# Miniprotein binders against q9h3h3: the designs that were tried, part 267

Target 1, 235 residues: q9h3h3
Amino acid sequence: EDGFTAEHLAAEAMAADMDPWLVFDARTTPATELDAWLAKYPPSQVTRYGDPGSPNSEPVGWIAVYGQGYSPNSGDVQGLQAAWEALQTSGRPITPGTLRQLAITHHVLSGKWLMHLAPGFKLDHAWAGIARAVVEGQLQVAKVSPRAKEGGRQVICVYTDDFTDRLGVLEADSAIRAAGIKCLLTYKPDVYTYLGIYRANRWHLCPTLYESRFQLGGSARGSRVLDRANNVELT
Key: E = the ipSAE of ESMFold2; O = the ipSAE of OpenDDE; V2 = 0.75 times the mean of E and O plus 0.25 times the DockQ between their complexes.

## First folded at step 20 (miniprotein)

Design GS7 (at its last look DockQ between E and O 0.80; V2 from the best seeds 0.86)
Fold by OpenDDE base, look of step 20:
Structure GS7 (fold): chain B 235 residues (1-235), chain A 97 residues (1-97)
Amino acid sequence: as target 1 above (235 residues)
Amino acid sequence: DPEEKEELIEKLIELIRRALERARRKAEEGRVDEAKWLLIKARIIAYIYEHMTGDPELVREVIRESVEILREIAEKTGDPKAEEALKIAEEALKAVE
C-alpha cells in the first residue's frame, strides 16, 4: 500500500459517513422486500456522488443493512477520545493492552470484518449474500461502499458487537464464509478508527487484530483465522 | 508523492470544516446526537492530520470549536446529553492546552 493509502481511505470513509446512507432496516421493513431493494441498489451501480444514470441521483456515503438485533449504541466515543488525548499528554506508554482497556472502559467494543472487492457481479453477489445473512439474523449489521469514479475496489464491512469476544468474531467469519465469500478478510476494532490509528503509526500499534483466509483444500472447508497480535492460528 | 500528500492534507482540512459547519447546523436544530457525532468525526479527521503532519494544532482547534458548539446546544436545549458532552469536551480542552 502506497505510504498514504490508509489515510486516504480513512478520509474517504469519514467523508462518506457524513453523506446520506441507503439503508435496509430489517426491524421496520419486511424481509420479503430485501430482494427488490438489492435489485434497486446494487453496490456496483450505486455511485458515491449520484452520477447520471446511476440508481441514486444524490450522493450516497454507504449502503447498509440492519438486522433485527442491531443496536446503534457505539459506547462513549467522545469520552474515549478525551481519555486518549489525556493519555498522550501524560507520556505514558501506549500498548495494544492500553487501547483494549480504554475500549472496555468507554464501552467502545464494536469491530468489523473488512473485504475489498472490485466493482461488478462478484461484489453485488457477495453483498446480497451478506445482506441476506444480516436479515436472517446470522449477522447484526453490514455496510458496503458505493462505486467511486476512479473504479477502485469497494469495501464491505461486517460488524460485530465486541472485538474482545473471540468466539463472536469467529462466528461472524463463519457466517461470512457460509454466505459464499472466499476472499481475504481482515478484522479491525472501531476504537482504532475513532482514535485515528492507522498503519505505520508512531505507537507501532497494529489496527488489524485478525486475518481470515479461506481454504479450498482439506476436510475442514473453513477459514484459517490468524491472531495477528500473537501470530497464532485460532482455527 | 509530496503533491498527493498535500492534496490529502487540504482534503482533511476541508472535511474538518464541513464537519464543524454541519455540527453547528445540527446544534441550531437541537439535534444533540447528530451534532455530537459530527464533532467526533471532525476529531478523527484531525487525528489523521496529526498522524500525517505531526501537528496537533487541528486537534486542539476541533476541541475548542466542539466546546463552543456543545455550549450553544446545551444552552438552547437544556438536554442533559448536551451538558454531559460539553463537560467532556471542556475536560479534553484543558488536557491539550
Scores: ipSAE 0.881, ipTM 0.955, lowest interface PAE 0.5, mean pLDDT 93
Fold by ESMFold2, look of step 20:
Structure GS7 (fold): chain B 235 residues (1-235), chain A 97 residues (1-97)
Amino acid sequence: as target 1 above (235 residues)
Amino acid sequence: DPEEKEELIEKLIELIRRALERARRKAEEGRVDEAKWLLIKARIIAYIYEHMTGDPELVREVIRESVEILREIAEKTGDPKAEEALKIAEEALKAVE
């Protein structure tokens, strides 16, 4: 498209955020109910707007699983946004270091591993593995988009609580791989999402901090992880 | 595709309007956290609009509306979270005007 594909996806994600979510919350729901819930709501069958014949009769923005230890903490996003606006009017240069410092100052530290899969068995299987890892405590929280009418790729987001904690981010990558996931993963700190910053931005910032590739000859966990911000391989 | 760009711009404007309207409804119900998050979402959408159009006016409009909505919540509830959110929004508005 004309360089607006990311904006289309962002707009759809914002619309989805505002619609109801289907949530399995391990903090209030016994783990023994997870398999039945997964069977009832496979992401390949749950439709964005509640089509006839789907498990849901109403719109669904996201399908999510919350782990037993999940404690939401997005930090000071409002203050982050205000500081960002002030920074832009100040004439000071905007660099990757500036974004990192804003995120740290306002405690907006969360981020997510992303994977994109077509509707079908692979997606539902991947989601089930991730959901089990969250309920078992290897991951904290994850969500997956429902099926769009046109049948495009869907996204699984696996959150971590601190993008500056490289070990924690890599541990999440390892847990995702242990669930049998072999596709490309990309990691995006939430600060970029909250500031509306995408790949083709005017500051030439790279919102993808890490890329993880499954590789037969790779590290002990099987991942080859590239630090995109510094162009350094970590594994 | 110019037609696709125009449709996306209209979608962004509609999403901002929807987020602000829902934030007003949550404010009327005294739901501080929910109203605050809807205002944050509106601001993100306005950033996307500004990136696409070069026009900063929707960001400024969202800031103005945020002050109005947060002032109403703070007055209605006296909730310290609403008062802090209002203070942040007022400082942002002062910087823009």
Scores: ipSAE 0.878, ipTM 0.951, lowest interface PAE 0.5, mean pLDDT 89
ESMFold2 (binder alone), look of step 20: mean pLDDT 84; pTM 0.804

Design GS8 (at its last look DockQ between E and O 0.84; V2 from the best seeds 0.86)
Fold by OpenDDE base, look of step 20:
Structure GS8 (fold): chain B 235 residues (1-235), chain A 97 residues (1-97)
Amino acid sequence: as target 1 above (235 residues)
Amino acid sequence: DPEEKEELIEKLIELIRRALERARRKAEEGRVDEAKWLLIKARIIAYIYEYMTGDPELVREVIRESVEILREIAEKTGDPKAEEALKIAEEALKAVE
């Protein structure tokens, strides 16, 4: 990422979080309505600021799908931030282990698989596959960024409940691949987001824990998942 | 690019302002969880600012404003969640002053 791209994307994500979301909630809406909702709000056509001719007239921060088992529990993020500020003031060394322990202590364990796709049919098709997997209970929750004016890549985020549960993280990767997604995936815990930790930070913390690459040629239609912290292949 | 950096810094400051203003409105409405999350977002943006500038002042300011907003909502609602959030914010403020 050249220059301040990570910080810029983070700022845009924070801005988007403050605007209204388009949500399909499988807990309250019949699964049979998903196809109509997807057709009404294709992410390649939904605009960030509600441009003329878009499906949305008002700004949209995210398009999201909530599964039946989705529970919005982000843990004690405020306590996490306070503990982080105290830790910085203490001058104690900060390691990935420190962040993991803070996350556990404050129950801030959510993480997400991320994929970046250009606007268009491939993005809309990928999103439809993910949304279906969420509604079918293979995934818990996902969101996609709306189209920006500059026509840049849109991001799909697929969440897991616990970034420390390696099996759960791998299961989500498998479900994403089963939905027909073949692009590069990166996994990031939310704790790094909540603490403003991005690439090239002063603590040399890598916010990406896992990388998943789809393999075309092997007998196992599977992803190669790399543990970035340990540089070990998990699959 | 220094110009791009300055533009992003100005954007961060504006986003903090917006988050705090929205948090105040949510506090006035008695929406504790929504106010709390907006304050969390303001703090994240302030961390990004600190990373880019080396200046922790906006983090301190966001924490200070968070104490005020959370005090208002705790007094208005009597919600134990608001009281707890206020306590955490007050502790955080003491740690950064």
Scores: ipSAE 0.858, ipTM 0.946, lowest interface PAE 0.5, mean pLDDT 92
Fold by ESMFold2, look of step 20:
Structure GS8 (fold): chain B 235 residues (1-235), chain A 97 residues (1-97)
Amino acid sequence: as target 1 above (235 residues)
Amino acid sequence: DPEEKEELIEKLIELIRRALERARRKAEEGRVDEAKWLLIKARIIAYIYEYMTGDPELVREVIRESVEILREIAEKTGDPKAEEALKIAEEALKAVE
C-alpha cells in the first residue's frame, strides 16, 4: 500500500537543512566568479554525503545562490508555530483562509517555485541559468538539492518574498522562463513547510498555490499559470 | 507498510534529537538566531511525527526543551531576542499542557 513518500522527502529535507550548504553569495562574491563556481559544483555531481570522486569531500545539504538584493526575513516563524498549535485546540475550522491569515499575521510570506529534474546535463544547465538570473538580479535566491540517489530526481527551489503578491510571483515565473526553463513549475508558500503540512494532510489543504506550464509561441509571457485553489487560468 | 512506518518514525525521533543537541550547542555559543532556527526545525519534525502517529508527546517535549534552552541563553546573555523567544515558548508550553 502506498508508502510515506511525502514524509520521507520532508525528513530528508529537514536533515539537509541542518547539514552544510554550498553557497555562492553575490553580496560578497564577484559575479565574474560564478561560471567557475558552477563548473566546480554541478548539482548532478555534488553528492549528498561526499562520495569519492565527487567535488565535495563532506556532506552537502543544499547548493544555493544568494542575489545581491537578498535580505533574509523569514518572519515570525516561532510565533506562527505557537499560534498554529493554539488554533488546532480551539475548535476553529482549519481552511486555506485560516492558513493565509496566520501567515500574514506573522509575516511568514515567502514561497517558492519548484521544479524536479533528473540528474545530468539538463539539470546542470537549468541550475546554471537560474543561478545567473539570481546573480543578475532577476531573481532573489535559489537552491538545488545535491545528488543523493542515482536515478532519483533533484529539486530546484526559486524563492519569492511574498506569496500574497500575485504579480511578484508571476514576475518570478517569467524570469525563470527567460532563463530557458520549460518544465512544469509548482509554487508552494513556506507557511506549509514551517507547519509540516505536505500532501495527504488531514485538513485537505492544498500546499501548491500555482502551477506554471511552458507555452509555445504567441504569448510574450512564455507560460500558462493556473491558480490551483480556484482552478482558474491567470495568464 | 508497517516496517517502513516504524523506520520513518525512528528517523524522525533521531532528527529531533540531533536538532535539539545542535540548538543547545548554538545556545552555549550565544548564537540566539541559530539556536531558534534549530528549535523551529525540531518542531516541524515533531509536527510530522504527530500527524503520522496521533501522538502529541514529541511536540510537547520539543516545547519543553525549547523553554529550557532559551532560558539558559537568556539568563547567560541577557539578549532581548532570547527573552522574547523564551516568552513565546513558555506561552506555547502552557497552551499544550
Scores: ipSAE 0.871, ipTM 0.946, lowest interface PAE 0.5, mean pLDDT 89
ESMFold2 (binder alone), look of step 20: mean pLDDT 84; pTM 0.805

Design GS9 (at its last look DockQ between E and O 0.86; V2 from the best seeds 0.74)
Fold by ESMFold2, look of step 20:
Structure GS9 (fold): chain B 235 residues (1-235), chain A 97 residues (1-97)
Amino acid sequence: as target 1 above (235 residues)
Amino acid sequence: DPEEKEELIEKLIELIRRALERARRKAEEGRVDEAKWLLIKARIIAYIYEEMTGDPELVREVIRESVEILREIAEKTGDPKAEEALKIAEEKLKAVE
């Protein structure tokens, strides 16, 4: 019964997708303007619905930073959805392997590292570090949710362009850690989002492909990354 | 909690309606990519609804509406992307029906 939490979060994310976004686009905006923009729109103060006293007077769905090399490409999502519907009626088993193959066939390869933080200085500091990494070219695109009226946890999403490129996914994890982020990170391929597959699903699929946990070692910060599909530590 | 489930169901239905309404507006403006993205979102929301309820009707309804909107875009623009999207939607509507 309490399993509807994932569906509530998914519904809120879909609603947010359809509202206006606050975007810093490094492809058209000089990097020297980033710090002023971050100070104007801290995610702990930008409100979802435009509360009085907020920096924003209108609803904001997401706050985003696009890197200089960001080239949006969602792939053949319509074809993916159609093939998914056909697969469900075919009687063939639905496994993580079939989802992976659908994503590859339709070129829906993007995915994201997610982190959840309470509103406040830690969230704003983490976002600022991620945004700088995007503008500096270590990451390509990221977004963060605005503050809800009740002040629940907010999410930062850091995108990668190919979840099958394990090296690229791990490089993004490293860049996030280099920004000083120590919280748990989870990695979810976008294919699951486009098919409406969240934690509570009838196929018992796990949409989290990787987990990254901060791990001190030697003189450099690092992380321990677990491949959830194969239960194998990668780092 | 059945009250929480009912509220979420109502929210999902409203989000689908909103996405479809906006997709029609984008189609009227000739904005193919934006209309297509909104139809994709409507279908995602309908998948969530079906997962919660076991009821496939909203997915079917979204597919039917998507065909209508994509046909309008294809006729207005002649855009090969819209024509391809329409053919995919029509083929899958037959598979679901």
Scores: ipSAE 0.698, ipTM 0.856, lowest interface PAE 1.2, mean pLDDT 87
Fold by OpenDDE base, look of step 20:
Structure GS9 (fold): chain B 235 residues (1-235), chain A 97 residues (1-97)
Amino acid sequence: as target 1 above (235 residues)
Amino acid sequence: DPEEKEELIEKLIELIRRALERARRKAEEGRVDEAKWLLIKARIIAYIYEEMTGDPELVREVIRESVEILREIAEKTGDPKAEEALKIAEEKLKAVE
């Protein structure tokens, strides 16, 4: 990945977060309407800026599905940012352990599995599988980026409530695999995003905690999950 | 590529401006949570800028403007969430100034 690709993708994600979202909320919408919604807004056809002939006439930042158990609790992100800025000013060493403690202290514990897919049928099929898993209660919340003008890869994000709960992170991986997803998955805590910590940061912090690779004929989970911080296989 | 870097820096500055302008509009509408989230985003973008340039000035600017926006919304709505957010921002502003 060329030098500023992570920062560029982050800037695009931040821009997208400010635009309207297309949301299916299973708390307020019957599950029986999901198939019609998926057919109306296939991610490969929904355009970031509402191009002519797209399902959307207006800009769309994200397409999202909220499960019945979804509760938007981001914790104290503002307090987290203030504490982070104070920590930087103190000149104290910053480690992955430091960020973990900040996250716990401010209750900013959300994280996400990420997958990158080319636009097309495979992406739409993957998204449909994830959306069903969310509506069925196997996952809590997911989002997918709309199609960009350049036809680059789209990202699906599947969230978990607590990146410190290893079992919950692994359960989400299993649910994603059960939905038929076979591509590489990376897990990133949101705390790194909220603090502007991306690849090649000055603190040498790795924002990716876990990596999942699908294996044919492997263990009951069908994936190999690597703890990148400790370089240990968890499955 | 230096040109690509400069283009991205300009984009970051523009995104901060947009986030702050939108936060002001949300504040005027009494939408405390939306305004607060936009200010958080502005700060994230400013961190990216600082990492790319080594310049913390945009972080300071975002904090300063956050105090103004949060003060306006706290005065207008009396929302305890806005008051709490304002307090945190004011404490931070004092620390950077």
Scores: ipSAE 0.707, ipTM 0.873, lowest interface PAE 0.6, mean pLDDT 91
ESMFold2 (binder alone), look of step 20: mean pLDDT 84; pTM 0.817

Design GT1 (at its last look DockQ between E and O 0.87; V2 from the best seeds 0.87)
Fold by ESMFold2, look of step 20:
Structure GT1 (fold): chain B 235 residues (1-235), chain A 102 residues (1-102)
Amino acid sequence: as target 1 above (235 residues)
Amino acid sequence: DPEEVEKLLEKLLKLIERMVRRALEAIERGDKDEVKWLLIKARIILYILEEMVTDPELRKKVEEVLEKLRKAIKALEEGNLEEVKKILEEILEEIKELIKEL
């Protein structure tokens, strides 16, 4: 294997960003229309490039739901990238702490819980649960990849607005579990994405900040959440 | 596997090419926000290339593209869309050459 699995996925995601999105926007669309929209565009049947027999005739990069309170703010990403390059030439050590501070300084605070599921009923059901949680206000914004022609696992991304707000990140995990989702979740701050930092990086940084595993009969949130940076269980 | 790495390199370079072409279209429409985001994304891809490329000559060319991208971003911040267009056309030519050299 080439050891660049995350980079392959990142390339696909960035290509998808450039194609049209299918969006249910609760800020402009009544919640009563959500179920019909979900039935029309199940992520296991919406195809990346508009294959014959698909509900979509044109390419689709992402399927997304924006909640009533969704207020996008990416922060100063260009400044973040410039400061990152300057940091690398400064001789200062590059650690999870310096990445955190860089993100805070430039207000690039968003992050996301990720889950990977094969095409089919389980994916469509999980997405529907997440989409309802977004429209009902328990989550702010989520997206799911469409089906590729060759198949393969698809990804659901559930965003939070501040990865430094641990309580908020854990509340999003709890809302995901309340939607009936039992698979492994991993949390990645967007700062790592904007700086192109994946598993095989020269600084040995871990881009996954939290890992959530469903636990039957466990904590009040229904999951065990591990802080990957400190190897500390939070729940 | 060198063959699989080369396929990923080609994929990443073609993605930069697509982003630059779209940014040139956005300049013609005066959509500075779209140009900004396309350049942010191109910069991410260049960071990924820097991590994975081992050939010193190829790495040097990746760094040259990244330096031109920094200049394009500065020109965009100054509102000089004519300069942004000029630099992006230069980047496009360099990316096309890099793809052919694979």
Scores: ipSAE 0.853, ipTM 0.935, lowest interface PAE 0.5, mean pLDDT 90
Fold by OpenDDE base, look of step 21:
Structure GT1 (fold): chain B 235 residues (1-235), chain A 102 residues (1-102)
Amino acid sequence: as target 1 above (235 residues)
Amino acid sequence: DPEEVEKLLEKLLKLIERMVRRALEAIERGDKDEVKWLLIKARIILYILEEMVTDPELRKKVEEVLEKLRKAIKALEEGNLEEVKKILEEILEEIKELIKEL
């Protein structure tokens, strides 16, 4: 992704966070209603601004599914931001280890697997697989972006509670692969998002900690996961 | 492409404007939690702008807005909603001026 594509996507995501969400909450809605909800709101047909003929007449920021065990806890994001600004003012070196320690100190530990897919049947099928895995308790929470007017790729985000728990991050990758998803996955901690750290930042920090590539016939997990910081395969 | 950068800067500034307006409305409703999250998100956009902006004058203005936002966050933590409102109104005018200069 050349130039400011990551910053464009960030701006779109933040704008989407301000609009209404279509949510299936497994804590309050029977699992038996999921298939009807998926059929009513396929992400390839739900439009960002409620275009004529779409399932939604009003703007939709995200389509989301919450699992039974989902508890929203973002930690102390304001304290994290204040500590980050104080760190910059101090002139101390900033490393991936520094960000990890800030995240731990302020309990901002959430992260997400990201996948980008073209609109259509393959996207809707991938989303349906993820939504089922969330309702079945294999995943905690996921969201997908609605269709843009210009088309382009839609993003599915699958969250984990702790980016420092390698086992939990790898288990989520395994659940995504078990849902039949074969595309490239990237894992990004939310701490990088809350601090405005994207590609080509002045500290040369990589906001992507892991990459997952689908593998035929190899590991029991169906993927190879690369630690980008250390350039080591974890699987 | 300079034109592409300018379009993104305008988009980010307009997004801050919308967040600040919504925060002012949330203050009037007494929704402190919505105000908190909108200020967090506005702060993220300002961090992105600090990394993107190369012009020294524009960079200084972005830092001034960020400093005012820090004061608004502190006032919110202290429960001084009138001070939060005042600072957000000042930020809103500064952002509108920045948008007109682009």
Scores: ipSAE 0.888, ipTM 0.950, lowest interface PAE 0.4, mean pLDDT 93
ESMFold2 (binder alone), look of step 20: mean pLDDT 87; pTM 0.856
OpenDDE base, look of step 20: ipSAE 0.885; ipTM 0.950
ESMFold2, look of step 21: ipSAE 0.847; ipTM 0.933
ESMFold2 (binder alone), look of step 21: mean pLDDT 87; pTM 0.855

Design GT10 (at its last look DockQ between E and O 0.76; V2 from the best seeds 0.81)
Fold by OpenDDE base, look of step 20:
Structure GT10 (fold): chain B 235 residues (1-235), chain A 103 residues (1-103)
Amino acid sequence: as target 1 above (235 residues)
Amino acid sequence: DPEELKDLLRKLLELIVRAAERALRAIKEGNPDEAKWLIIKARIIAYILIELLDDEEIKRRAERVLELLKEALRAIEEGDPKKAEEILREVIEEVRRLIEEEK
């Protein structure tokens, strides 16, 4: 990513978080209605600001699907931010281990696999696969950004409950691959997001913990997962 | 690109204003939880802003905004929504001044 692309995307994501979401909640809606919902709101056609002719007349921040086992718990984000500010004031060294410990202490453990796709059939197909995996209980929750006016790439986010649970992170990767997704995936803990830590930070922290690349004929999972912090392949 | 950075900084400032205004509405509507979440989002935006600022004076002002947002959260937790509203209005005014000064 060149220049301030990461911060720009972050700003757009923050803006989107404040607008209404289109949600399919499997806890309250029968799974049999998923196909109709996907057909009504394909992410390549849903527009960020409700453009004329789009399925939505009003702004939409995200399109999301909640699984039956989904429980919204972001942890103590306020406490996390307070501790982070105190840590900065202390002048103590800040490392990825520091962030991990802060996350654990404040129970801010969620993270997400991210994929970027161009608008179109491939995106809609990918989203349909992910949504089905969520409704079927292979994944817990996912969201996708609506189409922007500029026609740029859209992002699908697939969440896991605990970024410190390596097995759980890898299982989510496997489920995404099983849904037919072959593009590059990056995994980012939400703790970095909540602290405003992106590529251009003074502590040289990398918010991407894992990278998954699809490999034909590779391991049973069909992907190679790299631990970015240790530069070690996990699969 | 300096112009790209300037545009990003303006966007971040505008988002803080938007979040604060929505938080004010949430308080008035009797939804303190939504207000808290919006303030937390504004704080995240302020973190990003502070990391991108080179001017020490502007940086100090952004840090003050961050502190005010923290005070607004505290006011909500203490059950003083009017105080929270007052603080959020101050945030909006301060950030709007920053936007006008950077044009």
Scores: ipSAE 0.868, ipTM 0.939, lowest interface PAE 0.5, mean pLDDT 93
Fold by ESMFold2, look of step 20:
Structure GT10 (fold): chain B 235 residues (1-235), chain A 103 residues (1-103)
Amino acid sequence: as target 1 above (235 residues)
Amino acid sequence: DPEELKDLLRKLLELIVRAAERALRAIKEGNPDEAKWLIIKARIIAYILIELLDDEEIKRRAERVLELLKEALRAIEEGDPKKAEEILREVIEEVRRLIEEEK
């Protein structure tokens, strides 16, 4: 009687990656068209499999916005995977430091802030704010899951180029908060995704590197960001 | 839940086939970067699959699928799409055999 929730979510994400995406690409589409696109494709109404009455008639895996400066470079994922396989047979211990070094060596440095929201106005408003921040150049690239048939929470992913660049990670957190988002954010480096490492893994690795909690102070945009791997505050 | 595990294993195997088939189409359409992305995806799925398997023979066969996918990536990098297609067809056939044996 094992729960395989993380593995089922991973399989669904892999399937979604291979289905069509709805993309607003600021590199080729004028910024003045963004508001119409957001109104046509709110994530609470875009359906995973193209239900009748939804704005999409075909399956959609992800809804995404690419910023003007978006320059896709996943690094040496092929070499990363080969090195990972060699490491598993080497007898050396597998630790968060080992994963960090693999990512650096192979230049697989991207990561993402994640947030989970129920379908509805709050989700659509949060996505619109993030999409505008991407088109305006404050964020690089973001995606949001479509609505599943059974409902449930949807996820927004906001990518950064380099999880080892703490300033860049914190700047992305600030841009997300400036869009009015107050929920918990978690940050996951892409190296874990490319190696198929999820929360329940035999090495007890924690794929969540950072957590961001909205914290009121003199500013409504304050955040407390915690480095989960080293148990230190970044803010 | 043994039934839940069997359903998950079957879904993962089917996703590997789907990724490999789409990689074949990408090669034929002259899109080697798309093909590589799809093969990398198939390898991620195989990593997840292997950790869920108990049978050592089945694990060994899944590990062979990983090696074949690595060879397909190398063939694409070397500019040999015909070799990559041959390897991907072998992957698809082997994974389909695994799906049928799971039944």
Scores: ipSAE 0.795, ipTM 0.910, lowest interface PAE 0.7, mean pLDDT 89
ESMFold2 (binder alone), look of step 20: mean pLDDT 85; pTM 0.850

